# VH-VL binders against UPF0246 protein Cphy_1568, part 30

Target 1, 255 residues: UPF0246 protein Cphy_1568, of Lachnoclostridium phytofermentans (a9kqm9)
Amino acid sequence: MRIIISPAKKMVENIEALPVCGEPSFIDQTNQLLTYLKSLSYEEAKEIWNCNDQLATMNFERIASMNLKTKLTPAILSYQGIQYQYMAPEVLEKDQLEYIQEHLYILSGFYGILKPLDGVTAYRLEMQAKVNLSDKKDLYEFWGSLLYNKLREETDFILNLASKEYSKCIERYVTEDVRLVTCVFGERKGEKVIEKGTYAKMARGEMVRYMAEHKISTMSEVKKFDRLDFSYDENLSNETKLVFLKGESNVRDRK
Below, E stands for the ipSAE of ESMFold2; O stands for the ipSAE of OpenDDE; V2 stands for 0.75 times the mean of E and O plus 0.25 times the DockQ between their complexes.

## First folded at step 15 (VH-VL; framework fv_tixagevimab)

Design n3 (from k1 with heavy chain S32Y V34M A98R; at its last look DockQ between E and O 0.01; V2 from the best seeds 0.00; counts 0 for: pae O 15.1 > 2, placed apart)
Fold by OpenDDE, look of step 15:
Structure n3 (fold): chain C 255 residues (1-255), chain A 119 residues (1-119), chain B 109 residues (1-109)
Amino acid sequence: as target 1 above (255 residues)
Amino acid sequence: QMQLVQSGPEVKKPGTSVKVSCKASGFTFTRYAMQWVRQARGQRLEWIGWIVVGSGKTNYAQKFQERVTITRDMSTSTAYMELSSLRSEDTAVYYCARDFQYSNSFDYWGQGTMVTVSS
Amino acid sequence: EIVLTQSPGTLSLSPGERATLSCRASQSVSDYYLAWYQQKPGQAPRLLIYYASDRATGIPDRFSGSGSGTDFTLTISRLEPEDFAVYYCQQYGDSPPYTFGQGTKVEIK
C-alpha cells in the first residue's frame, strides 16, 4: 500500500531537523523546472506563483539562487498547514516515521512525488500553476504518467488522501491492475456528502497519523478510523471510495 | 565566454577502454546537463547519453548502456565519458555538449575528441 | 526509434540564393522537440534552431525553422558565404534516443 497526500503552500527550511534520507525520485525533472523558472521574468514568475508582490519578490530571489543539493529539509517537516499540523510529523516516534517513510508519498508540483524524508528546499509552485514549459502547457502534462508509474512500480493499492488538484495526476493514469481508493471526509446532508476544506485537511492529516500509529496496511483497517468525530459509512462507500462522516454515531457501523 | 574543452585524441586497441574529459567554463556547471554525442567519419551524429550534473543521474542510449559510463566532477567542472570494450566501429569523434535548459537541444559543444580503435 | 530523413542530400546554390532544407520524421514529433544544427568541416556542430522555430542566441534572422508533425523545414533566406556547411536536424522527445538526420550539405555552386 502507498498513501498519497497533497503538499502545503507554505514551506519552512530547517536544516537542523531530522536528517535527510533520500533524494527526490524525479530530481532531474525538478531541475528542469528550476531552470525554466530561472529563465522567467519577474512578471511571468509572479503570474505562475499567483501571489502578491512581496511574496513574488522573495520567491524570485529564492529561485535565482536556489540549489537543490544544499540546505535541504526533510519533505515531511518542510510543509506547513492544517494537514501537516494534524499529522504532527515532528512528534512521530521512530517506528511511525519508518512507517510513513515506507508508505507515504507527498505529491508536489515542483518535485513531482516525495518520500517524507526526501531532502527539499522551499519553493512555490502549485500543481495547477499555468506554466509553459517546452511542449507542455501545464504541470499535469509535464509530469504526465511519471508519478503514477512510480507508485505502480511499488504497489497495487493506492490510498488517496490528496486533494483533487493533486490526485488527478494519479487518477487519470490508473490501470486495471492498481486499486485506487479515495477517502472522503465530510458531513451528511440528506443523501449527499458535503466536504468542508478545513475539516478534510484535518482528517487527512489525522488519518496519516492514525495509520502510522497502528501500522495500517489494509483497507479494512483504514475503515476503522474514528478520530475527529469521523466514522466510516459503508452505505455511502464503495470499492473506490471510503466515506467518513462527521458527527455520526458509531452505532450504525457496529450493526 | 562559455566553453567546453575536451581531452586530446586517443588511439586504442580493441577490447580496451577510453575515457574522454570535457571541462566546462564560463557558466555554472552544476546547473546544467552534459550530453555526449559521437560522429563517425561521413556519418550522422549519434547520441550516447547524458548526465545531470547536479544530481549525477545518467541516461544512456540502449546501444551503449552496457559499455558506457558518464560521470562528472563538480569541483573541477569536468564531465567524463568512458567507453569500454572498444571496437573498430567505435572509431569516431566524440563530443560533449551542454544541454540547453534541459530541453535536450545542445547549445554549446566541445571541440571534439578523435578516438581511433585499431589493432 | 524515430528516424529523421533529410533532403536533399546535397544542395548546390550561389550566395544570395534561398536555401530550403527538409527534415522528415518517421513518426510525428512535437515541434518543441526539433532542433537544427550547422556543422562546418573540422568543427563541432552549432545550434541554429530549437523548438522547431526558435533561433538560438547569436543566430542571424536569415535562418528560420518551420514545420510540425513529421515535416520540418530549415530556410536560409539569403545564403552568405559562411553558410555553406552541413546541416542536421535532431529530435529530442520525451524519451531517448535523441536521433539526428543524416545531414544536408549546402555547397557553393
Scores: ipSAE 0.000, ipTM 0.480, lowest interface PAE 15.1, mean pLDDT 90
Fold by ESMFold2, look of step 15:
Structure n3 (fold): chain C 255 residues (1-255), chain A 119 residues (1-119), chain B 109 residues (1-109)
Amino acid sequence: as target 1 above (255 residues)
Amino acid sequence: QMQLVQSGPEVKKPGTSVKVSCKASGFTFTRYAMQWVRQARGQRLEWIGWIVVGSGKTNYAQKFQERVTITRDMSTSTAYMELSSLRSEDTAVYYCARDFQYSNSFDYWGQGTMVTVSS
Amino acid sequence: EIVLTQSPGTLSLSPGERATLSCRASQSVSDYYLAWYQQKPGQAPRLLIYYASDRATGIPDRFSGSGSGTDFTLTISRLEPEDFAVYYCQQYGDSPPYTFGQGTKVEIK
């Protein structure tokens, strides 16, 4: 079983945390992307990053001086978004970290795919960024089947906790011999299930944490997830889509 | 060669049941979900339900939930859809299809089975 | 459920012309979970496009898909005589039921 998750836009450097225990599998491809990013004008880069001038200036200077081999931080500690806050990797025990290192992959527009303890530098490049690489029209074409092939070397069962932006890199190439199972976290509103992005990110992080604490390796064990007031809904689920609904207690408590 | 071969046309009276078969060949049946869809004359395609062949887990559209049963026989690589309490509006061509990698899009389709409900 | 509305209902064109078919959803659909099918008279549907823009195996490159959110398009860059058919869009990423549009009939003049 392998688990895929999204990165986060915000990244920090943290030298004094967990040790770096590996190099990104596709560092050569990352070097190609770095060369491309360094070729951009400030305005071109700002458009790609889709951000204000403060962030664009910071990232433009970051790219200009970036060294992919020094001042590295373990990937799982470098990302700071709400998914990573709820996963809370800094408080996992040693055996939980070993589970994570064996089972978890972080997807990245810049690095492709990462093990949690791979050494990374901070960057900004979303998978759906509007890049125009000379021989590739976007990052999806640039990465091609490389990320899926890496996962397939290790598993025929992929648990998808990534957003659609990132999981598309894998889903497009899934072959008949591989199961891909997506977890969906939503709320019932009338007859419809509504996914709120913030709650979904919280739940994805908490799911990783839950799996590490219990050494989960099967879909039936994943279905038992009940944190953050979510519970599995069998009627909305199938063998490839596990739907978790946030409970009605929030509605009752408001009364 | 990937194939889905469905059972032949059926003429049924209202209130009875029909069971349509769909025999798969050319792919590993147990690694897929099978989908069922129908199309009445001049109408859009309408999703009925699916079965994950390996586990036997099913999911049905709410409209059909009380009348449809989808099953499979792994030893014969055959999926089945049974619709009970037939009424004239159930007259349609019924298709089985292979689920495209558990995505709920359909990459291979059976030839269709005409079911006619008349008194 | 999500209702898919296709336009035009009928498109009358000659071989060699460009066809543009639209599919509009009643609420947002992931642009990665929208498929297009071709159905010729007396035949089962045939998958053309999945994930909104990816061609299925064996589909010629004159077929292309685009769009996101509520608005999706199938384009046939140069119609061939064999492209006379009805075309359906399908959404398959949201919760059930997984729904189809009503179809666009492409008639060869």
Scores: ipSAE 0.000, ipTM 0.439, lowest interface PAE 14.3, mean pLDDT 86
ESMFold2 (binder alone), look of step 15: mean pLDDT 90; pTM 0.916

Design n4 (from k1 with heavy chain Q101Y; at its last look DockQ between E and O 0.68; V2 from the best seeds 0.00; counts 0 for: pae E 5.6 > 2)
Fold by OpenDDE, look of step 15:
Structure n4 (fold): chain C 255 residues (1-255), chain A 119 residues (1-119), chain B 109 residues (1-109)
Amino acid sequence: as target 1 above (255 residues)
Amino acid sequence: QMQLVQSGPEVKKPGTSVKVSCKASGFTFTRSAVQWVRQARGQRLEWIGWIVVGSGKTNYAQKFQERVTITRDMSTSTAYMELSSLRSEDTAVYYCAADFYYSNSFDYWGQGTMVTVSS
Amino acid sequence: EIVLTQSPGTLSLSPGERATLSCRASQSVSDYYLAWYQQKPGQAPRLLIYYASDRATGIPDRFSGSGSGTDFTLTISRLEPEDFAVYYCQQYGDSPPYTFGQGTKVEIK
């Protein structure tokens, strides 16, 4: 089993917390992207980053001096956001870190796909960014099936905890020999399931932590996830989708 | 420990200038942005301007465009806000805030500097 | 410039209650670049939420941010005594000026 998650927009440098263990699998492609970004004017780069002027300016300076081999931070510690807060990688025990190193991948617009302890530098580049690199019009085309093939080499079961923007780069290429299962975290409103972004991010992070704590390896075990007031709903789920509903646990106990 | 330490309180006469300093420590100052915000007693936060430390690029609120200058000294990891042609209405606590390592948010705030303008 | 309007002006609640604060923008804030700050009397503002929904380091999980476009919400699920303060929103989504809302005072009932 391999788990895929989304990166965070905010990144920090922390070279002292945990040692870097490994290099991104597609560092050459990352270098290609870096070279491309370095060739852009400020205005062109800003358009690609689709961010405010402050961030664009800072990122422009960052790119100009960026070195992918120095001052590296483990990927799992570099990303900052609610998902990673709930994952709490900084307090994972040794065996839990080993688990995520083996099973968890972080999707990235810049790096493509990362192991938790891959060395990274801070960047800004979302997967949905529009790039004009060679014959490619966006990062989806740029990465193509490379990311999926990386996963396929290692597993026939992918647990998808990534957002749609990032999971697209995997979903498009799924073959019959690989089972992709997506977790949905939402609330029941009538006959509909509504996903709130904040809760979904929380749940995704917590799920990763849960899986690491219990060394989860099967879908059946994933279904037992019950943190943050989420519980698995069998009726709304199928072979490719696991639905967890918030606030339903009390209803089960009353039955 | 990452922190911003501002200069002490100022008492100024109308028409004069004040320059407040904001010294950063615990993070790479050259990879940050600093914004300045003021607050009169019992009033709302008011955005003054900001500076990108690495490039020195600045932008000011329209209200202060003609009177404010924000600068930085990378060698001392210090940002400055100078306000000229002081008026009684400029009496307020002035804050600096910064991010670090391109964190893309203003996580850290100075303790504030009280500037009093009186005849 | 983007004008942020917070509501209500004052929110009177008791400890343990849920607080819901609104911040409305005069135009869409790009890429969810909205922050929430807490300010106690005599203190500097403290960052609570950035990117509309991400908690700053050290911020308790009872604080949550939500919203997009022009409508944003700060929620305190269960008020603690230390949560009674003034709360400001700030936008930094497109270009300066990075304006603040006028603030919401959460006071003890």
Scores: ipSAE 0.027, ipTM 0.575, lowest interface PAE 5.0, mean pLDDT 91
Fold by ESMFold2, look of step 15:
Formats: sequence, C-alpha cells, structure tokens
Structure n4 (fold): chain C 255 residues (1-255), chain A 119 residues (1-119), chain B 109 residues (1-109)
Amino acid sequence: as target 1 above (255 residues)
Amino acid sequence: QMQLVQSGPEVKKPGTSVKVSCKASGFTFTRSAVQWVRQARGQRLEWIGWIVVGSGKTNYAQKFQERVTITRDMSTSTAYMELSSLRSEDTAVYYCAADFYYSNSFDYWGQGTMVTVSS
Amino acid sequence: EIVLTQSPGTLSLSPGERATLSCRASQSVSDYYLAWYQQKPGQAPRLLIYYASDRATGIPDRFSGSGSGTDFTLTISRLEPEDFAVYYCQQYGDSPPYTFGQGTKVEIK
C-alpha cells in the first residue's frame, strides 16, 4: 500500500527535529522547472503563482537565489497547515516514522512526488499552475505519467488522501492493474454528503497518524478509522471510495 | 524565540514627524515581509502598508502615500515606519507584523507603539 | 477599496455556547486572503485563522473559519472564558489597501 497526500502552501525552512534522508526522485525535473521560473519576468511569474504582490515579490527573490542542494528541510516537516498539524510528524516514534517513510508520498507541483524525509526548499508552485515549458501548457502535462509510474513500481494499491487538485496527477493515468481508493470525509445532510475542506484536511492528517500508529496495510483496517468523530459508512462506500461521516452532533438533516 | 519589539511611546506636535522602529529577533529578517497597521482608541485596525524586506519593495495605502515611508535596516534586523505632517487624527497605537512563512499569514506582532499627537 | 462589514456588532453569550461571527466583503475576496484576529484590550491582535479556514499555530480547534467570495464566518464551537474579546476579519488581496472589518465584540451575557 502507498498513501498519497497533498502538500501545503505554507512552508518553513531549517527544521532540525528529523534528519533529511534522501533526495527527491524527480530532482532533474525540479531543476528544469527552476530554470524555467528563473527565466520569467516578475509579471509572468506573478501570473503563474496567482498571488498578490507581497507573495510574488518574496517568491521572485527566493527563486533567484534558490539552491536545490543546500539548507534543506525534510519535506514532511517543511509543509505546514491543518493537515500537517493533525499528522504531527515531529512526534512520531521510530517505528511510526519508518512506516511513513515506507508508505507515504507527498505530491508537489515543484518536486512531483516526495518521500517524507526527502530534503526540500521552500517554494510556491501550485499543481494547477499554467506553465509554458517544452510544449506543456500546465504542470499536469509536464509531470504526465511520471508520478503514477513511480507509485506503480512499488504498489498495486494506492490510498488517496490528497485533494482533487493534486490527486488528478495520479488519477488520470491509473491502469487496471492498480487499485486506487479515495477516502472522503464529510457530513450527512439529508441524502447528501457534504465535504468541508477544513474537516477533510484534519481527517487526512489524522488518518496518516492512525495508520502509522497501527501499521495499517489493508483497506479493511483503513475502514476502522474512527477519529475526530468520523466513522466508516458502508452504504455510501464502494471498492474505490471509502466514505467517512462525522457523527450526529455535526450533521444537519434538512428534512 | 521569535519576536518583534517596537520603540516606545511618543508624544508629538501637529506638523511634525514620527519614526517607529520594529526590531526582529529569532528568525531570518531578510526572508520576511512586514506590515504596519494602526488603531485609534475604540476604532478598527487600519492598514498602512507593507515592505518585503529582501528587496525593499513597499506598498502603501493611498491615504498614507504622501506622508508615509517604510524602510528597513538589514544590519540591525529593524523595520521602520515614518509618518510626517502629523495631525490629531493620527493619534493611535501603531503595530508592526511579520510574515516569515511565504503565506501572507502575519503570525508575529509587535507590542504596539502609542503615538499621541496633541496641540 | 474593499469594505468588510462584520455582524453582529456585539454578540452576548455565556461560556459553553456556540458563537457565529459574520464578515461580508463589498466585492469578492479569495478565501486565500481572508484572516481572522482576536484582540483583547491593550493587546496586539492575535492571528486565529488565515486562508479563510486554516488555524494559525497554537490556536485551539474550537475556532474554525469558513466561507468564500463575499461571505465568511468565524465559529467558536464552545466559548471559554478567555474567548470574550473583539474579533476582526481582514482581507489582504491584490487590491490594496488591505482592510479590516469594524469588529464583533463577544461579551458575557
């Protein structure tokens, strides 16, 4: 089993709680993207980053001086935000850390796919960015099937805990020999399941932690997840989609 | 320990200038952006402008464009906000806040500097 | 200039109750650039929520943010004594000036 999760927009540097243990698998592609980004004018780069002038100015300076080989931070510690707060990777025990290093991958517009302890630099590049590089009109085309092929080399079962923006870079290329199963975390409202982004991010991080604590390797074990007042709903689920519903105190029935 | 420490309270006469300092410690100042806001007693917060510390690029609210200058000194890790042609309505607490995480999230705030403009 | 209007102006509640604070923008703001702050008398603002829904470091999970476009909400699921304060929303998009709402005071009923 291999687990995919989203990155976060907020990143920190120079965290020493865990060692860097590896280089991103697609560092050559990352270097192509860096060279491309360095070639852009400020206005072109700001358009690609789709951000305000403060962030664009900061990131333009960062790209100009970026070195992919020095002052690196383990990927799992560099990303910040609610998902990573609930995963709490800095407090994993040795066996739990070994589990995530074996099973967990972080998707990234800049790095493609990352093991948790790969060394990264802070960057800003969303997977949906409209890059114009070597006949590719966006990052989905740039990465193509590379990320899926990397996962397929290691597993025939992918647990998807990533947002749609990121999981599309895998889903588009899935073949019949690989099972991709998506976890949905939502609230029941009448006959609908409503997914709220904040609760979904919390649950995705908590699921990773749950799996690391229990060394989960099967879908049946994943179905037992019951943290944050979520529980598996068999009726709304199928072989490729596991639906977890938040308890009755958090659902709104509009009958 | 990351912190922003601002200069002390000031009492000024109308028509003069004030320069408030904001000293950073415990993080890499050159990789931050600093914003300045003020708050008159009982009023909402009012944004003055920002500086991206590395480049020195600034952006000011139109209201302040003619009277404000935001600067920084890399060697002392200090940002400055200078407001000229002071009026009684400039009496407020002035705050600096920093974004270190490339996120527009201003997690670190100075303690505030009371500027009193009295005739 | 984007004007942020908060409602209600004052919210009188008891500890343990749920607080719902509204922030409405005069034009669309990306939820990416919407923050919530708590401020107590004589203190600097404290960042609670950024990107409309992400909690800042060290903020308890009873605080949550939601919304997009012109309508944003801060929810405190169970008020604690230390939560009685004034709350401000801020937008910081590409159209300066960055602006704050007028505040909602959450006070003990």
Scores: ipSAE 0.229, ipTM 0.693, lowest interface PAE 5.6, mean pLDDT 88
ESMFold2 (binder alone), look of step 15: mean pLDDT 88; pTM 0.907

Design n5 (from k1 with light chain Y32W; at its last look DockQ between E and O 0.70; V2 from the best seeds 0.00; counts 0 for: pae E 3.1 > 2)
Fold by OpenDDE, look of step 15:
Structure n5 (fold): chain C 255 residues (1-255), chain A 119 residues (1-119), chain B 109 residues (1-109)
Amino acid sequence: as target 1 above (255 residues)
Amino acid sequence: QMQLVQSGPEVKKPGTSVKVSCKASGFTFTRSAVQWVRQARGQRLEWIGWIVVGSGKTNYAQKFQERVTITRDMSTSTAYMELSSLRSEDTAVYYCAADFQYSNSFDYWGQGTMVTVSS
Amino acid sequence: EIVLTQSPGTLSLSPGERATLSCRASQSVSDWYLAWYQQKPGQAPRLLIYYASDRATGIPDRFSGSGSGTDFTLTISRLEPEDFAVYYCQQYGDSPPYTFGQGTKVEIK
């Protein structure tokens, strides 16, 4: 089993944290992207980054001097956001870190796909960014099936905890020999499931932690996830989708 | 520990200038941005301007465009805000705030500097 | 410039209650660049939420941010005594000025 998650927009550099254990699988492609970004004008780069002028200015300066081989931070400790807060990688025990190192991948617009302890530098580049690199029009085309193929080489079961923006770079290439299962975290509103972004991010992070804590390896074990007031709903789920509903646990206890 | 330490209180006469300093420590100052914000007693926070430390690029609120200058000294990890042609209405606590490693979120705030303008 | 309007001006609640604060932007804020700050009397503002929904380091989970476009919300699920303060939203979207809202005072009932 391999787990895929989304990156965060905010990144920190902490070279004194956990040691880097590995290099991104597609560092050559990342270097290609970096070279491309370095060739751009400020205006062109800003458009690609789709950020405010402050970030664009800082990122432009950063890219100009960026070195992918120095001052590296483990990927899992670099990203900052709700998902990673709830994952709390900084307090994971040794065996839990080993678990995520083995099973967890972080999707990235810049790096493509990362292991938790891959060494990274802070960057800004979302997967949905529109780039004009060679004959490619965006990062989806740039990465193509490379990311999926990396996963396919390692597993026939992918647990998708990534957002749609990132997971689609995997979903588009799924073959019959691989089972992709997406976790949905939402609330019941009538007959519909509503996903709130904040809660979904929390749940995704918590799920990763849960899986690491319990060394989860099967679908049945994933279904037992019950943190943050979420509970698995069998009726709304299927072979490719696991639905967790918030606030339903009390209803079960009353039945 | 990451922190911003501002200069002490100032008492100024109308028409003069004040320069407030903001010294950063505990983080990479050259990879940050600093904004300046003021607050009169019992009033709302008012955005003055900002500086990108690496490039020195600045932007000011229209209200202060002609009177404010924000600068930085990378060698001392210090940002400065100078306000000229002081008026009584400029009496306020002035804050500096910095983002953390290109995050564009102002995580760190100085303790504030009281500037009093009186005749 | 983008104008942020917070509501209500004052929110009177008791400890343990839920607080919901609104921040409306005069135009869409790009890339969810909205922050929430807490300010207590005589103190500097403290960052609570950035990117509309991400909690700053050390901020309790009872604080949550939500919203997009022009409508943003800060929620305090269960008010603690130390949560009674003034709260400001700030936008730092596409371009300066990075304006603040006028603030919402959360006071004890």
Scores: ipSAE 0.324, ipTM 0.753, lowest interface PAE 1.9, mean pLDDT 92
Fold by ESMFold2, look of step 15:
Structure n5 (fold): chain C 255 residues (1-255), chain A 119 residues (1-119), chain B 109 residues (1-109)
Amino acid sequence: as target 1 above (255 residues)
Amino acid sequence: QMQLVQSGPEVKKPGTSVKVSCKASGFTFTRSAVQWVRQARGQRLEWIGWIVVGSGKTNYAQKFQERVTITRDMSTSTAYMELSSLRSEDTAVYYCAADFQYSNSFDYWGQGTMVTVSS
Amino acid sequence: EIVLTQSPGTLSLSPGERATLSCRASQSVSDWYLAWYQQKPGQAPRLLIYYASDRATGIPDRFSGSGSGTDFTLTISRLEPEDFAVYYCQQYGDSPPYTFGQGTKVEIK
């Protein structure tokens, strides 16, 4: 089993809580992207980053001095945000860290795919960026099948906890010999299931933590996830989709 | 632990200037942007401008463009906001806040500096 | 200039109740640039939510943000005594000046 998750836009550096234990698998591609980004004018770079002038100015300075080999942070500690807060990687025990290092992959527009303890430098480059490199019109074309092929070499079963923006890098290339199963976290509202992005991010982080704490290796164990008031719903689930519902809806019954 | 500590309160006469300091500790100042906002009693927060610490590049709200200067001293990890030609309506609490390490979120706020403009 | 209008101006509630605060923008704001702050008398603003929905470090899970485009919401699921304060939304997108809403005061009944 291999688990894929999204990165986060917010990153921190130089965290000493865990060691760096590896180099990103596609560091050569990352170097190509870095060289390309360094060649851009400010206005071209700002457009790719799709951000305000304050942040674009900061990133332009960062790219100019970026070194992919120094002052590295373990990927799982570098990414911040609510998904990573609920995952809480900094308090995992050694066996739990070994579990995520063996099973978890983080998707990245800049690095492609990362193991949790791969050493990274903070960057800004979202998977949807319109990078024009070597006649590739965006990062989805740039990465092509490389990320899926990496996973396919290791597993015939991928548990998808990533957002659609990132999981598309894998889903577009899935072959019949690999099963990709997406976890959906939602709540029942009337006759429909409504997915709220904030709760989905919390649940994805909690699922990773749950799996690491119990060293989950089977679908039966995944289906037992019951944190944050979620429980598996067999009737809404199928062979490619595991649906977890919060108890009774709180939206209509509160206030 | 990361913090921003501002200079103490100021009482100023109309037509003079004030320079408020904002000292950073516990993080890499050069990888930050600092913004300045103010708040008159009972009013909403009002953005004054920002500085990207590395380059020194600034941007100011048009309202303040001709009267404000935001600077920094990287050797002391301190940002400064100077407002000139003070008027009574400039009486407010002035805050600095930092966007640290490209996060584009203002996690760190100074304690505020009361500036009172009176004759 | 993007104007943020918060509603209601004041919420009078008791501890344990749910608070729902609205922030409406005069034009679309990317989630990436929408934040919520809490401010108590005599104190600096405290970041609660960034990127419209992500909780800042150390903020309890009773605080949540949602919304997109022009309509954003801060929810406090169960008010604690320390939550009675003024709440501001801010946008800091690619349209200077950065702007704040006028605030919603959450006060004890």
Scores: ipSAE 0.447, ipTM 0.769, lowest interface PAE 3.1, mean pLDDT 89
ESMFold2 (binder alone), look of step 15: mean pLDDT 88; pTM 0.913

